# Miniprotein binders against q96jn8r1131to1294, part 18

Target 1, 164 residues: q96jn8r1131to1294
Amino acid sequence: TLEFLENHGKNILLSNGNRTATRVASYNQGIVVINQPLVPQLLVQVRIDFLNRQWTSSLVLGVITCAPERLNFPASACALKRAAWLLRGRGVFHNGLKICEKFGPNLDTCPEGTILGLRLDSSGGLHLHVNGVDQGVAVPDVPQPCHALVDLYGQCEQVTIVNP

## First folded at step 12 (miniprotein)

Design ti12
Fold by ESMFold2, fold request of step 13:
Structure ti12 (fold): chain B 164 residues (1-164), chain A 98 residues (1-98)
Amino acid sequence: as target 1 above (164 residues)
Amino acid sequence: DELEEKIREIILRAMELVRKGELEEALELIVEAIRLAVENKDKELLVTAIWLIAYIARKLGDPELLEKVLELAEEAYELTKDDDIKYYIERLEKALEE
């Protein structure tokens, strides 16, 4: 089954059989990674469970292209300068560089209950799904293997892995 | 850094052109971004630029271009030691077999 990996940000508490991640302190140190690489036909989905609207920014979603089990994660995913392809706000970023200004919905405004999904297509394109709807190709060719990552940043205090 | 900001904007514009299917115009921009990134010794931006030019070259499918971009990617790997560039090199080599 899909679970969050035991190597995660220091402010994360895993529960629900490691399928729920809660940020229990501060606004950062909330990186979690799915315990299996993305493969064609695998759709990884998380539901936003709890938001604190006091913050302006919210979760970051994406992939890393290096093995996650022993990585030393930074305080925030946006500080990853290698092997990282991230969706943040409405933008798409590679290693901290913006490569798309507007893609999909603004993650900073997604409400509680939103289900966000990631999958690779057969050409290595990374797709975002929102509430079951494919938003298209965020990144046209992501190195493989890659691993789905969520950073419970700012507003986002809890997410849960859900089945498609 | 003004030059780093310029390189960042060129890469963003090149990617916008790629999304619109304007591959030859995107190629012109990304070649310039690579030249500037090498001159400025900006290894992080070079990695992204190599990803994009490798993708553009594979989409265009011109064997001469693919060969030149493969050489460029190999040089960029030596400069950056970024393992993702090995993936791009593999994809370029496979495209040349076609």
Scores: ipSAE 0.843, ipTM 0.928, lowest interface PAE 0.7, mean pLDDT 93
Fold by OpenDDE base, fold request of step 13:
Structure ti12 (fold): chain B 164 residues (1-164), chain A 98 residues (1-98)
Amino acid sequence: as target 1 above (164 residues)
Amino acid sequence: DELEEKIREIILRAMELVRKGELEEALELIVEAIRLAVENKDKELLVTAIWLIAYIARKLGDPELLEKVLELAEEAYELTKDDDIKYYIERLEKALEE
């Protein structure tokens, strides 16, 4: 069963059998990691449940290649300088370095109800899915094992893991 | 830092070329990025550069290139001790066995 790990950002409260993450304070400190590592052809999806339109930026989605249970989370995923591959806005980032300027839809403008997914293909390419549509390879040759990461940042105050 | 920014730009451009299938040109750029990263002791940028060159080398499949990139990756690992680089070393070694 997919669920968020108990090791999470300081402003996160887990509920619904740890399948729902809610950021209950401020605009940051909202990183969560999904328990099971991504394996080829496994689609992991989260639904945006609630957005606070006070902010302009929204959630960051990606993977980490370090042990999630031992990770000390910074205030935001953008501060990760190792073992991190992230999708923010329309950009793709590795350890804080932009490696793609325009990929897929703008995550900052995804409305409530949007379902975002991550999947590794057989070649190790990391795919983004949006409402069931494969947006293509965001990152080729991601190290394995890796775990899906969601940063409930800015607008994004709640997400829930959903089954495909 | 001006040099750091240059390295970042090169990596970004190299990835754009990779997405377009221009692997040979991407290779030239990423080699330069690695050289500059080592010179400037930019360990974080070096990790990203090694990821990309390892991917390019495996896609091109030239054994001599794979050997050279493997050497670069091993040197980078000694400098950074980054486990992701170790992952790519293993990937390169497997590619050489095929």
Scores: ipSAE 0.906, ipTM 0.955, lowest interface PAE 0.4, mean pLDDT 96
Fold by ESMFold2, fold request of step 13:
Order: C-alpha cells, then structure tokens, then sequence
Structure ti12 (fold): chain B 164 residues (1-164), chain A 98 residues (1-98)
C-alpha cells in the first residue's frame, strides 16, 4: 500500500488514507514523499487533481536518496542541494543543477487529470511515465534506496496516489 | 562565479553526450569539470560530476578507468561527505568484480 509519509511540507493536508495530498495555503511548503522506496518492479503514480492557473509554475516530481522520515524539508524542492533528482518544468535537475534541458512534457502545462509515474529500471535508471506512456530514462543511475517526491508547488494544489 | 557557470555548462554538455551514447567525448568533458570543480572548491558540482564519471566508467567497462574513477570517487567522498558518493563507490567496486 503506497501512502504519502506523515513527514511532509507544512502546508500539506493528507486525506484519503494518506493517498491524497492537498496544499492548503500559499504557493509552497508542499513537499510530500511516498512511503515505499522505489524498486525496479514498483511504479509510483500520482494524478494531478486540482490546479490553480493563477501561478506560473507547477508541481515538481522526482526522488530523494536520503532517509525521508525525519528529513527537514525546505519550502520548495528546488532548494534541495543534496540527495535530490527532480523534474521541473521541462528540465531535469540534480541538487539544483540542470542536467537536461528538455525531458518529457512541460510539467508547468500538464492539465488536471494527468497521471505522472516514476519507476526504476534494472540499471537504476529513473523513468517518467505520463498517462501510462513511458517517457524514457530521465536519470540513468539514481542512488538507492530512493523515495518518490512530489512538491505541490504553485499551480498544483492536490495530487492523489493511483494504482497502475 | 564565472568559473562555476563554466563547470555547470560542461556538466550539462557531458550529460547531453551521454544521452547520445557518445561516452568517450563525455568522459573528456567530465574529467575537465571535475578538475575545475576541485580547483574552485565547488562541492555541489563535484558531487554531480562524480555521479556522471562513475556512470560513464561503468558503461565503458575499462578496468583501468574504473580503478582511476574509484580512487577519484573516494577522494571526492572525503571532500564532500556526501553519502550518495558511497553508492557510486559501491557500484564501481561491483563493476570491477565483473
């Protein structure tokens, strides 16, 4: 059973058996982490439930490679300077450094209802899935163990973990 | 910092080459990025550069290269204390065992 961890951003309210995360204030403080580390056979999927288009940027999706249960989260995932591999907008970032200019769709323009998935391949490559379609390897070898992370940033006000 | 921006650009280019499968050219670039990151004492960029050179070395599979990159990763761990480098070291050691 996949759930968001109780350790999360300050502006997050968990519901639906900790499978739904809602950002209830501001534009940030919305980091959530999924409770099970990624393994090659596990596909973690979240659906974008609600967007507020008055903001320009939207959710960030990725992984953290440090233990998440007691981690102090910054206001935004993009401020993580260690142990973080993130998809933001059209880019891929490691610890705040852009390592790919364009990968997959622009997350800032994904509509409500989009299902975003993360999985590891047998070589440790991180794959993005969009509405069931594998977008390929975003990061060729991610340290393990790692946990999927979503930052309900800006436009993104609610996501729900869904089964494949 | 102008040097920091140069290192960022080199790493981004090396990653583009990796995505194209041009591993030998990517290796040349990432070696340069590591040298500059050490000179500039840029621990964050060094961590990323070590991740990439470790990946490139494992893909190329040359035992001499793997040994050199392992030594480099061990030095980078001492400089940065970043636990992700321990993971890269383990992957390099596994690759040397075949």
Amino acid sequence: as target 1 above (164 residues)
Amino acid sequence: DELEEKIREIILRAMELVRKGELEEALELIVEAIRLAVENKDKELLVTAIWLIAYIARKLGDPELLEKVLELAEEAYELTKDDDIKYYIERLEKALEE
Scores: ipSAE 0.861, ipTM 0.935, lowest interface PAE 0.7, mean pLDDT 93
Fold by OpenDDE base, fold request of step 13:
Structure ti12 (fold): chain B 164 residues (1-164), chain A 98 residues (1-98)
Amino acid sequence: as target 1 above (164 residues)
Amino acid sequence: DELEEKIREIILRAMELVRKGELEEALELIVEAIRLAVENKDKELLVTAIWLIAYIARKLGDPELLEKVLELAEEAYELTKDDDIKYYIERLEKALEE
């Protein structure tokens, strides 16, 4: 069963069997990681449940290639400088370095109800799915194993892991 | 840091070329990025550059290139001790066996 790990950002409250993450304070400290590493060809999805539009930026989605249970998460995913592949806005980042300027839809403008998915293909490419639609390879050749990471940042105050 | 910014820009441009399928051109850029990263002792940028060059090399499939990139990756690993680089070393080794 896919769940968010108990090792999470300080402002996160887990519920629904740890399948729902809610950021209950501020705009940051909202990083969560899914317990099981991504299995090639298997889609992992989260749904944006609630947005607070007083902020401009929204959630960050991606993967980490280090052991999540050992991480001391920073206030935001963008502060990760190692083992991190992130989608923010329309950008793709590796360890804080932008490696793609325009990829997929703007995550900052995804409305509530949007289902975001991550999938490793057979060649190790990390795909983004939006509402079930494959947006293509965000990052080729991502190290494995890797864990899906969601940063409930800014607007994004709640997400839930959903089955494909 | 001007040099750091240059490296960052090169990597971004190289990745853009990769996405366009222009692997040879991307290779030239990323090699330069690696050179500069080593020179500037920028371990973080080096990790990213190694990722990209390893990918390019595997896609191109040239054994001699793979061997050269493997050597670069091994050197980079010694410098950074980054486990992701170790992963790419393994990927390169596997590619050489195919």
Scores: ipSAE 0.906, ipTM 0.954, lowest interface PAE 0.4, mean pLDDT 96
Fold by ESMFold2, fold request of step 13:
Structure ti12 (fold): chain B 164 residues (1-164), chain A 98 residues (1-98)
Amino acid sequence: as target 1 above (164 residues)
Amino acid sequence: DELEEKIREIILRAMELVRKGELEEALELIVEAIRLAVENKDKELLVTAIWLIAYIARKLGDPELLEKVLELAEEAYELTKDDDIKYYIERLEKALEE
């Protein structure tokens, strides 16, 4: 069963059997990680439940390639300088370095109800799904094992793991 | 700094070429990015550059290129101690054993 790990950002409250993450303070300290590594055939999906439009930027989605259970998370995923492949705004980043200018939708404008998915293909490519639609390969070969990460940043105050 | 910004731009350009399928041109750029990153001691940029050249080398499939990139990756691991480079090394070794 997919759940968010107990090791998470300081401002996160887990509920709904650890399938729902809520950021209960500030605009940051909202990193959560899914409790199983990505494998082919596993589609990890989260629904954006609640946005606070007071902020201009929103959630970050991606993977980390190091063990998440005892990792000391920074205040924001954008500060990860190792083992991180992130989708932010319209870009794709590796360890903070932009490697693609535009991929998929602008995450800063995704409305409440949007379902965002991550999966690996058989070649190790990381795919983004948006509302059930495969956006293609964001990163062509990601080290394995890797773990899905969501940063409930800025606008994004709640997400829930949902089934495909 | 100015050189660091240049390396970032080269890597982004190389990725654009990879997405277009222009692997030989991407290879030329990423080799230069690696040279500059090593010279400037930019460990973080080196990790990304090694990821990309390892991917390019595996897609091109040339054994001599794979051997050279494997040597680069091993040196980069010693410089950075980044565990993801060990993954790239294993993928390069498998490609050489065919």
Scores: ipSAE 0.845, ipTM 0.930, lowest interface PAE 0.7, mean pLDDT 93
Fold by OpenDDE base, fold request of step 13:
Structure ti12 (fold): chain B 164 residues (1-164), chain A 98 residues (1-98)
Amino acid sequence: as target 1 above (164 residues)
Amino acid sequence: DELEEKIREIILRAMELVRKGELEEALELIVEAIRLAVENKDKELLVTAIWLIAYIARKLGDPELLEKVLELAEEAYELTKDDDIKYYIERLEKALEE
């Protein structure tokens, strides 16, 4: 069963059998990691439950390649400088470095109810799915094992892991 | 740092070329990025550059290139001790066995 790990950002409250993450304060300190590493060809999905329009930026989605249970989370995923592959807005980032400027839809403008998915293909490419639609390879050759990461940042105040 | 920004731009452009399937041109750019990263002691940028060159090398499949990139990756690992680089070393070694 997919769940968010108990090791999470300071402003996160887990509920619903640790399948729902809620940021209960401020605009940051909202990083969560899914317990099981990505299995090739298996889709992992989260639903955006609630947005706070006070902010302009929204959630960051991606993977980490380090042991999540030992991770000391910074205030935002963008501060990760190692073992991090992230989707923010329309950009793709590796350890804080932009490696793609325009990929898929703008995550900052995804409405409530949007289902975002991550999937490793057979070649190790990391795919983004939006409402079940494969947006293509965001990152080729991602190190394995890797864990899905969600940063409930800015607008994004709640997400829930959903089954494909 | 001006040189750091140059490296960042090169990597971004190289990845764009990779997405277009222009691997040879991407290779030229990423080699330059690696050279500059080593020169400027930009370890973080070096990690990303090694990822991309390893991918390009495996896609091209040339054994001589794979060997050269493997050596670069091993040197980069000694400099950075980044476990992701270690992963790519293993990927390159596997590619050489095919």
Scores: ipSAE 0.907, ipTM 0.955, lowest interface PAE 0.4, mean pLDDT 96

Design ti15
Fold by ESMFold2, fold request of step 13:
Structure ti15 (fold): chain B 164 residues (1-164), chain A 98 residues (1-98)
Amino acid sequence: as target 1 above (164 residues)
Amino acid sequence: DEREEKIREIILRAMELVRKGELEEALELIVEAIRLAVENKDKELLVTAIWLIAYIARKLGDPELLEKVLELAEEAYELTKDPDILYYIERLEKALEE
């Protein structure tokens, strides 16, 4: 029952029962949010379906800690200055501030077929999974409730929610 | 601007220390970052700094430190009105009950 929320970036087209998001124009305006808040025991996973390698940057993953249903999204997740914890490239960001230089793989180089996952642990730590492998705690104690966010930025033109 | 860049560098360094488990040194840095952020009226950086000092204080578990950080968080909420600080306050209050 995980789906992308109908409130999304301007350049997104939802399909496959709102489980697939495609950016159909430009390089930005591609924010999507999962419709259920993260809870312990919930692993949200998306598969990278299609990349356009002529761009140098790729998708951003993370969470927002404010209600997403009527939020006015900026052109890029990196412009969120409140309630946002993001993984971009190899870095971790809070409200636009880099709080970790290198965590996990470089998202800008993940190939098509990569499955990326987010979950909260029982202490509120945010974990990244890559192809089923837990990369550890990216952010200790994220405020709850929070929702998983994907920004189909640059290279990333399509992702699909997949079951664990 | 130069002060903002310094605050960002201090917070990043403090987080690096937290990841290494060097909580006391991280605490010293984040206290300085908070002082500078308040003086510079940098609300965005203050929110991040409060998140981190609240986490550090809870991991250290010292009741006197928890009380001081709770007071800082309450002041930061007044300055920023960021609802996430209310979450941090709640976590500090729960830790103090132990």
Scores: ipSAE 0.854, ipTM 0.932, lowest interface PAE 0.7, mean pLDDT 93
Fold by ESMFold2, fold request of step 13:
Structure ti15 (fold): chain B 164 residues (1-164), chain A 98 residues (1-98)
Amino acid sequence: as target 1 above (164 residues)
Amino acid sequence: DEREEKIREIILRAMELVRKGELEEALELIVEAIRLAVENKDKELLVTAIWLIAYIARKLGDPELLEKVLELAEEAYELTKDPDILYYIERLEKALEE
């Protein structure tokens, strides 16, 4: 039973048994975190439900490696300076530092209906899935435990946790 | 900051080499990045550099290298207090027990 945590960005409204997150104001303050840590056999998937193409940038996807229940979130995930491994646009970032220029598709161009997935492999590698297709290892060794994070930024106004 | 930008470039380059399987060359770069990050007191960059050198050391599997990197990680923890470094230390310790 995967859910978004009640600790989330200020502009988020949770619904659908805490499986749907909607950003109800502005372009930011949209960080959500999934309640269970990643384990190798767990594929966490979210579907992009609603985009507003008025904005240029879209959601950020990744993991946080510290306890998320009482964390003070910044306005945007990209401002996290600790415990954060993020996929943004075409790049991979650790604590705001770009560690890969191009990995997988450009998240800024994913349409409504796209299903984005995260999982750890047996070696601690973080994998991105897009519509069921494994994009490979984004980060070779992520500290555990870690939780999946989505920042409903810019274009992205709603996502829903879906099962594989 | 010109020094900070240089350290960022070195870490990105080292990660590119890791993705290509060029672990020895990546190791040389990341050792330099750590030295510069300590001198410049760039705690955030030091955390990333320690993550990468710990990963490289475990992939190479040399016990002497693992011992040296463990010492570096312990010193980096004292400088940064970043809990993720404790995870890297644990991984290095487990690699030495094998």
Scores: ipSAE 0.852, ipTM 0.930, lowest interface PAE 0.7, mean pLDDT 93
Fold by ESMFold2, fold request of step 13:
Structure ti15 (fold): chain B 164 residues (1-164), chain A 98 residues (1-98)
Amino acid sequence: as target 1 above (164 residues)
Amino acid sequence: DEREEKIREIILRAMELVRKGELEEALELIVEAIRLAVENKDKELLVTAIWLIAYIARKLGDPELLEKVLELAEEAYELTKDPDILYYIERLEKALEE
């Protein structure tokens, strides 16, 4: 069963059998990683449960390509300088470098109830899904194995792993 | 760092060209980005540039290009020690085997 890994950001509380992550303080220290690597063709989804509109920016969604169990996470995902492919706002980033200006919808404006998904295609392409709709290939060739990562940043205070 | 900013902009433009299907033009840009990243010792930018040139080479499918990019990726691994480059090397080796 997919769960958030026990190694997570300092401000995260896991609940619901480790399928729900809540950021309980501040605006950062909210990185969570799903315990199993992405399996090609298998859609992994999280629902945005709670947002706090006090903040301007919202969650970051992506993958980490190194083993996450003992990794020391930075305060925010944007500080990851290795093994990270991230969707932030409208952009796509590799190790903090913007590689695409405008890929899909603006994650900073996704409302509560939005279901965000990640899927590896058979060629190693990373796809974003929004409310069940494939947004296309965000990154054409992502190293495997990789794990889905969510940074409950800013507005985003809670997400839950949901089935497709 | 003005040189670092230039390399970042070249990589972003190369990726824009890849998304438009302009692989040969993207290749020219990413080769320049790699040269600059090595000269400036920008290991993080080099890793991204190697990812992209490896992808471009596999899409173009030219065995001579694949061989040259494989050698470049091997050298980049020695410079950066980034395990993700080993994955790119593996993909390049498989592409050479047809």
Scores: ipSAE 0.851, ipTM 0.931, lowest interface PAE 0.7, mean pLDDT 93
Fold by OpenDDE base, fold request of step 13:
Structure ti15 (fold): chain B 164 residues (1-164), chain A 98 residues (1-98)
Amino acid sequence: as target 1 above (164 residues)
Amino acid sequence: DEREEKIREIILRAMELVRKGELEEALELIVEAIRLAVENKDKELLVTAIWLIAYIARKLGDPELLEKVLELAEEAYELTKDPDILYYIERLEKALEE
């Protein structure tokens, strides 16, 4: 089963069999990683459960290609400078470098209930899914194995892994 | 910092071209980015550039290009020791076998 790893941001509280992550303090320190690496052609999804409109930025979604159990997470995903492919707002980032200006919907404006998914295609392309709709390839040729990462940042205070 | 920013911009533009299917033009840009990254010893940017050029090379499918990019990737790995580059080396090698 898919679960968030116990190695997570300091402000995260896991519940619901580690399928739900809640950031219980501040605006950061909210990184979580899903235990199983992405299996090609299989969709992994999380639902945005609660948003705090006090903040402007919202969750960051992406993958890491390093061993998550040994990773010391920074306060925010954007501080990852290696082995990180991230979607923030409408941008796509590799190790902090913007590689795409406008991709898919703005993650900062996704409402509660939005289901975000990641899927590797047969060519190694990382796809973003929004409410079941494939938004296309965010990153071509992502290294494998990779693990889905969610940064409960700013607005985003709770997410839950959901079945496709 | 200006030089670093230039590299970043080139990579971004190259990726935009890739998304448009303008692979040849993207290739030219990314080669320049790699050159600059090596000169500036920007290891992090080099990793990204290697990712993109490897992708472009595989998409273009030219064996000679693949060989050259493989060589670049191997050299980049020696410089950065980034394990993701090893992944791309493997991908390039596989492409050459096809």
Scores: ipSAE 0.902, ipTM 0.953, lowest interface PAE 0.5, mean pLDDT 96
Fold by OpenDDE base, fold request of step 13:
Formats: structure tokens, C-alpha cells, sequence
Structure ti15 (fold): chain B 164 residues (1-164), chain A 98 residues (1-98)
């Protein structure tokens, strides 16, 4: 079963069999990683449960290619300088470098209840799904194995892993 | 740093070209980015550039290009020791066997 790893950001509290992550303090230190690696055709999805709209930015979604159980998490996913492919706002980033300016919907404006998914295709392309709709390839040829990462940042205070 | 910003801009533009299917032009840009990254010792940017050139080379499928990019990737690995580059080296080697 899919669940968040116990190795997570300092402000995260896991519940619901580690399928729900809640950031209980501040606006950052909210990185979580899903236990099972992404394999081709596996759709991993999280639902935005709660947003605190006093902030302008929201969650960051992506994958890491390093061992998640040994990862020392920075305060935000944007600070990752290696082994990180991230979706923030409408941008796509690799190790902090913007590689795409406009991709999919703006993650900063997704409302509560939005279901976000990640999936690798047979060629290693990383797809974003929004409410079940494939937004296309965000990143071609992502290294494998990789693990889905969610940074509960800014507005985003709670997410839950959901089945397709 | 002005030089670093130039490299970042080139990589971004190269990726835009890739999304448009303009692989040959993207290749020219990313080669320049790699050259500049090596000269400026920008290890992080070099890793990203190697990712993109490896993808472009495999999409184009030219054996001579694949061999050249493989050499670049191997050199980049020696400089950065980034495990992700090893992944792309393996992908390039497999492409050469096809």
C-alpha cells in the first residue's frame, strides 16, 4: 500500500495509517515522500485536504531519485540541489533550475479537493494528472527508481494519498 | 553570476525547443551549455545539461552522436560523481546496442 515515509519534514504529522500528512507549524518544513517508487503505469495520487489562504504559494509536487529514507530534508523542496524534479506553480524545475516556464495548471491556485497525480510512462516520461486528467509529460527521461515527493508549502497544510 | 545565468537561459531555451520537436537546434544550444558549464565548473548545471543532451541524442538516434554524448556523460560523471549521470550513461549504451 502507498503511504508516506516516516522520514519527513520537521513540521509534518502523519496520520490515517501514514496516508495523511499535516503540516502543523509555520509555512515550510513540510516535505513528505511516498514509500513505493514510481514504476511505469503506476499512478500515485494525493488530494489537497486543507488550504490556509493567508499564503500565496502552495504545494510543490515532484520526484526524487535518491534514497528517500536517507534524505536530509531542507526547509523547502526548492532548496534541493540534487536528485529532484519538481512542479511548482506552472513551472518545472530540475535541482532548482527552471526547465519549463508553463506546464499544466497553476498548482498555487488548485482548490481543496483537487487530486494531483504522478505517473511514469513506458519511455520514462513523468506525467502530471489533475483530477484524473493527464496534463502530459512534465519531464522526459526521469531516472529510475524515483519516489513521489510532496512539499506541503505555504497554503497547503494537509494532503492524503488516494487510490485511482 | 552572469555566466551562470547565461547557462541557465540556454538550458531553458533548449528544453523549449525539445518540446517543439526542434531537436537539432536544441542540440546545438545544449552543447554550448555543457561547454560553458565545464569551463565555469558549474557542476549542478552540468548534470541538467547532460540529462537533456542524453535525451536529445537518444531521440535523434544517430550512432556517432550517441558515442560523442556518451563520452561527454562519462566526463561529466568524473567531474560531478552524480549517480543520475550513471543512469544516462546506461541509457546511451543501450541505445548504441540497438
Amino acid sequence: as target 1 above (164 residues)
Amino acid sequence: DEREEKIREIILRAMELVRKGELEEALELIVEAIRLAVENKDKELLVTAIWLIAYIARKLGDPELLEKVLELAEEAYELTKDPDILYYIERLEKALEE
Scores: ipSAE 0.898, ipTM 0.952, lowest interface PAE 0.5, mean pLDDT 96
Fold by OpenDDE base, fold request of step 13:
Structure ti15 (fold): chain B 164 residues (1-164), chain A 98 residues (1-98)
Amino acid sequence: as target 1 above (164 residues)
Amino acid sequence: DEREEKIREIILRAMELVRKGELEEALELIVEAIRLAVENKDKELLVTAIWLIAYIARKLGDPELLEKVLELAEEAYELTKDPDILYYIERLEKALEE
């Protein structure tokens, strides 16, 4: 069963059997990591439950290649300088470096109810899914094992892991 | 830093070329990025560059290139100690066995 790990950002409250993450304060400190590593063909999905429109940026979605249980989370995923592959807005980032300017839909404008998914293909490519639609390979050859990461940042105040 | 920005831009452009299937041109760019990263001691950028060149090399499949990139990755690991580079080393070694 997919769940968020107990090791999470300071402003996160887990509920619903650790399948729901809620950022209960500020606009940051909202990083969560899903317990099971991404293995090929496993689709991990989260639903955006609530958005706060006073902020411009929204959630960051991606993977980490370090041990999640030992991770000391910064205030935002954007501050990760190692072992991090992230989707923010329409950009793809590796350790803070933009490696793609325009990929998929703008995560900052995804409405509540949007289901975002991550999946590794058989070649190690990281795919983004939006409402069940494969947007293609965001990152080729992602190191394995890796774990899905969600940063409840800015607008995004709650997400829930959903099954495919 | 101007040099750092140049490296960042090169990597971004190289990735764009990769997405377009222009692997040879991407390779040329990423080699330059690696050179600059080493010279400037930009360890973080070096890790990203190693990822991309390893991918390009595996896609191209040229054994000589794979061997050269493997050596480069090993050297990069000594410089950065980034565990992800070990993953790429393994991937390159596997590619050489195919």
Scores: ipSAE 0.901, ipTM 0.953, lowest interface PAE 0.5, mean pLDDT 96

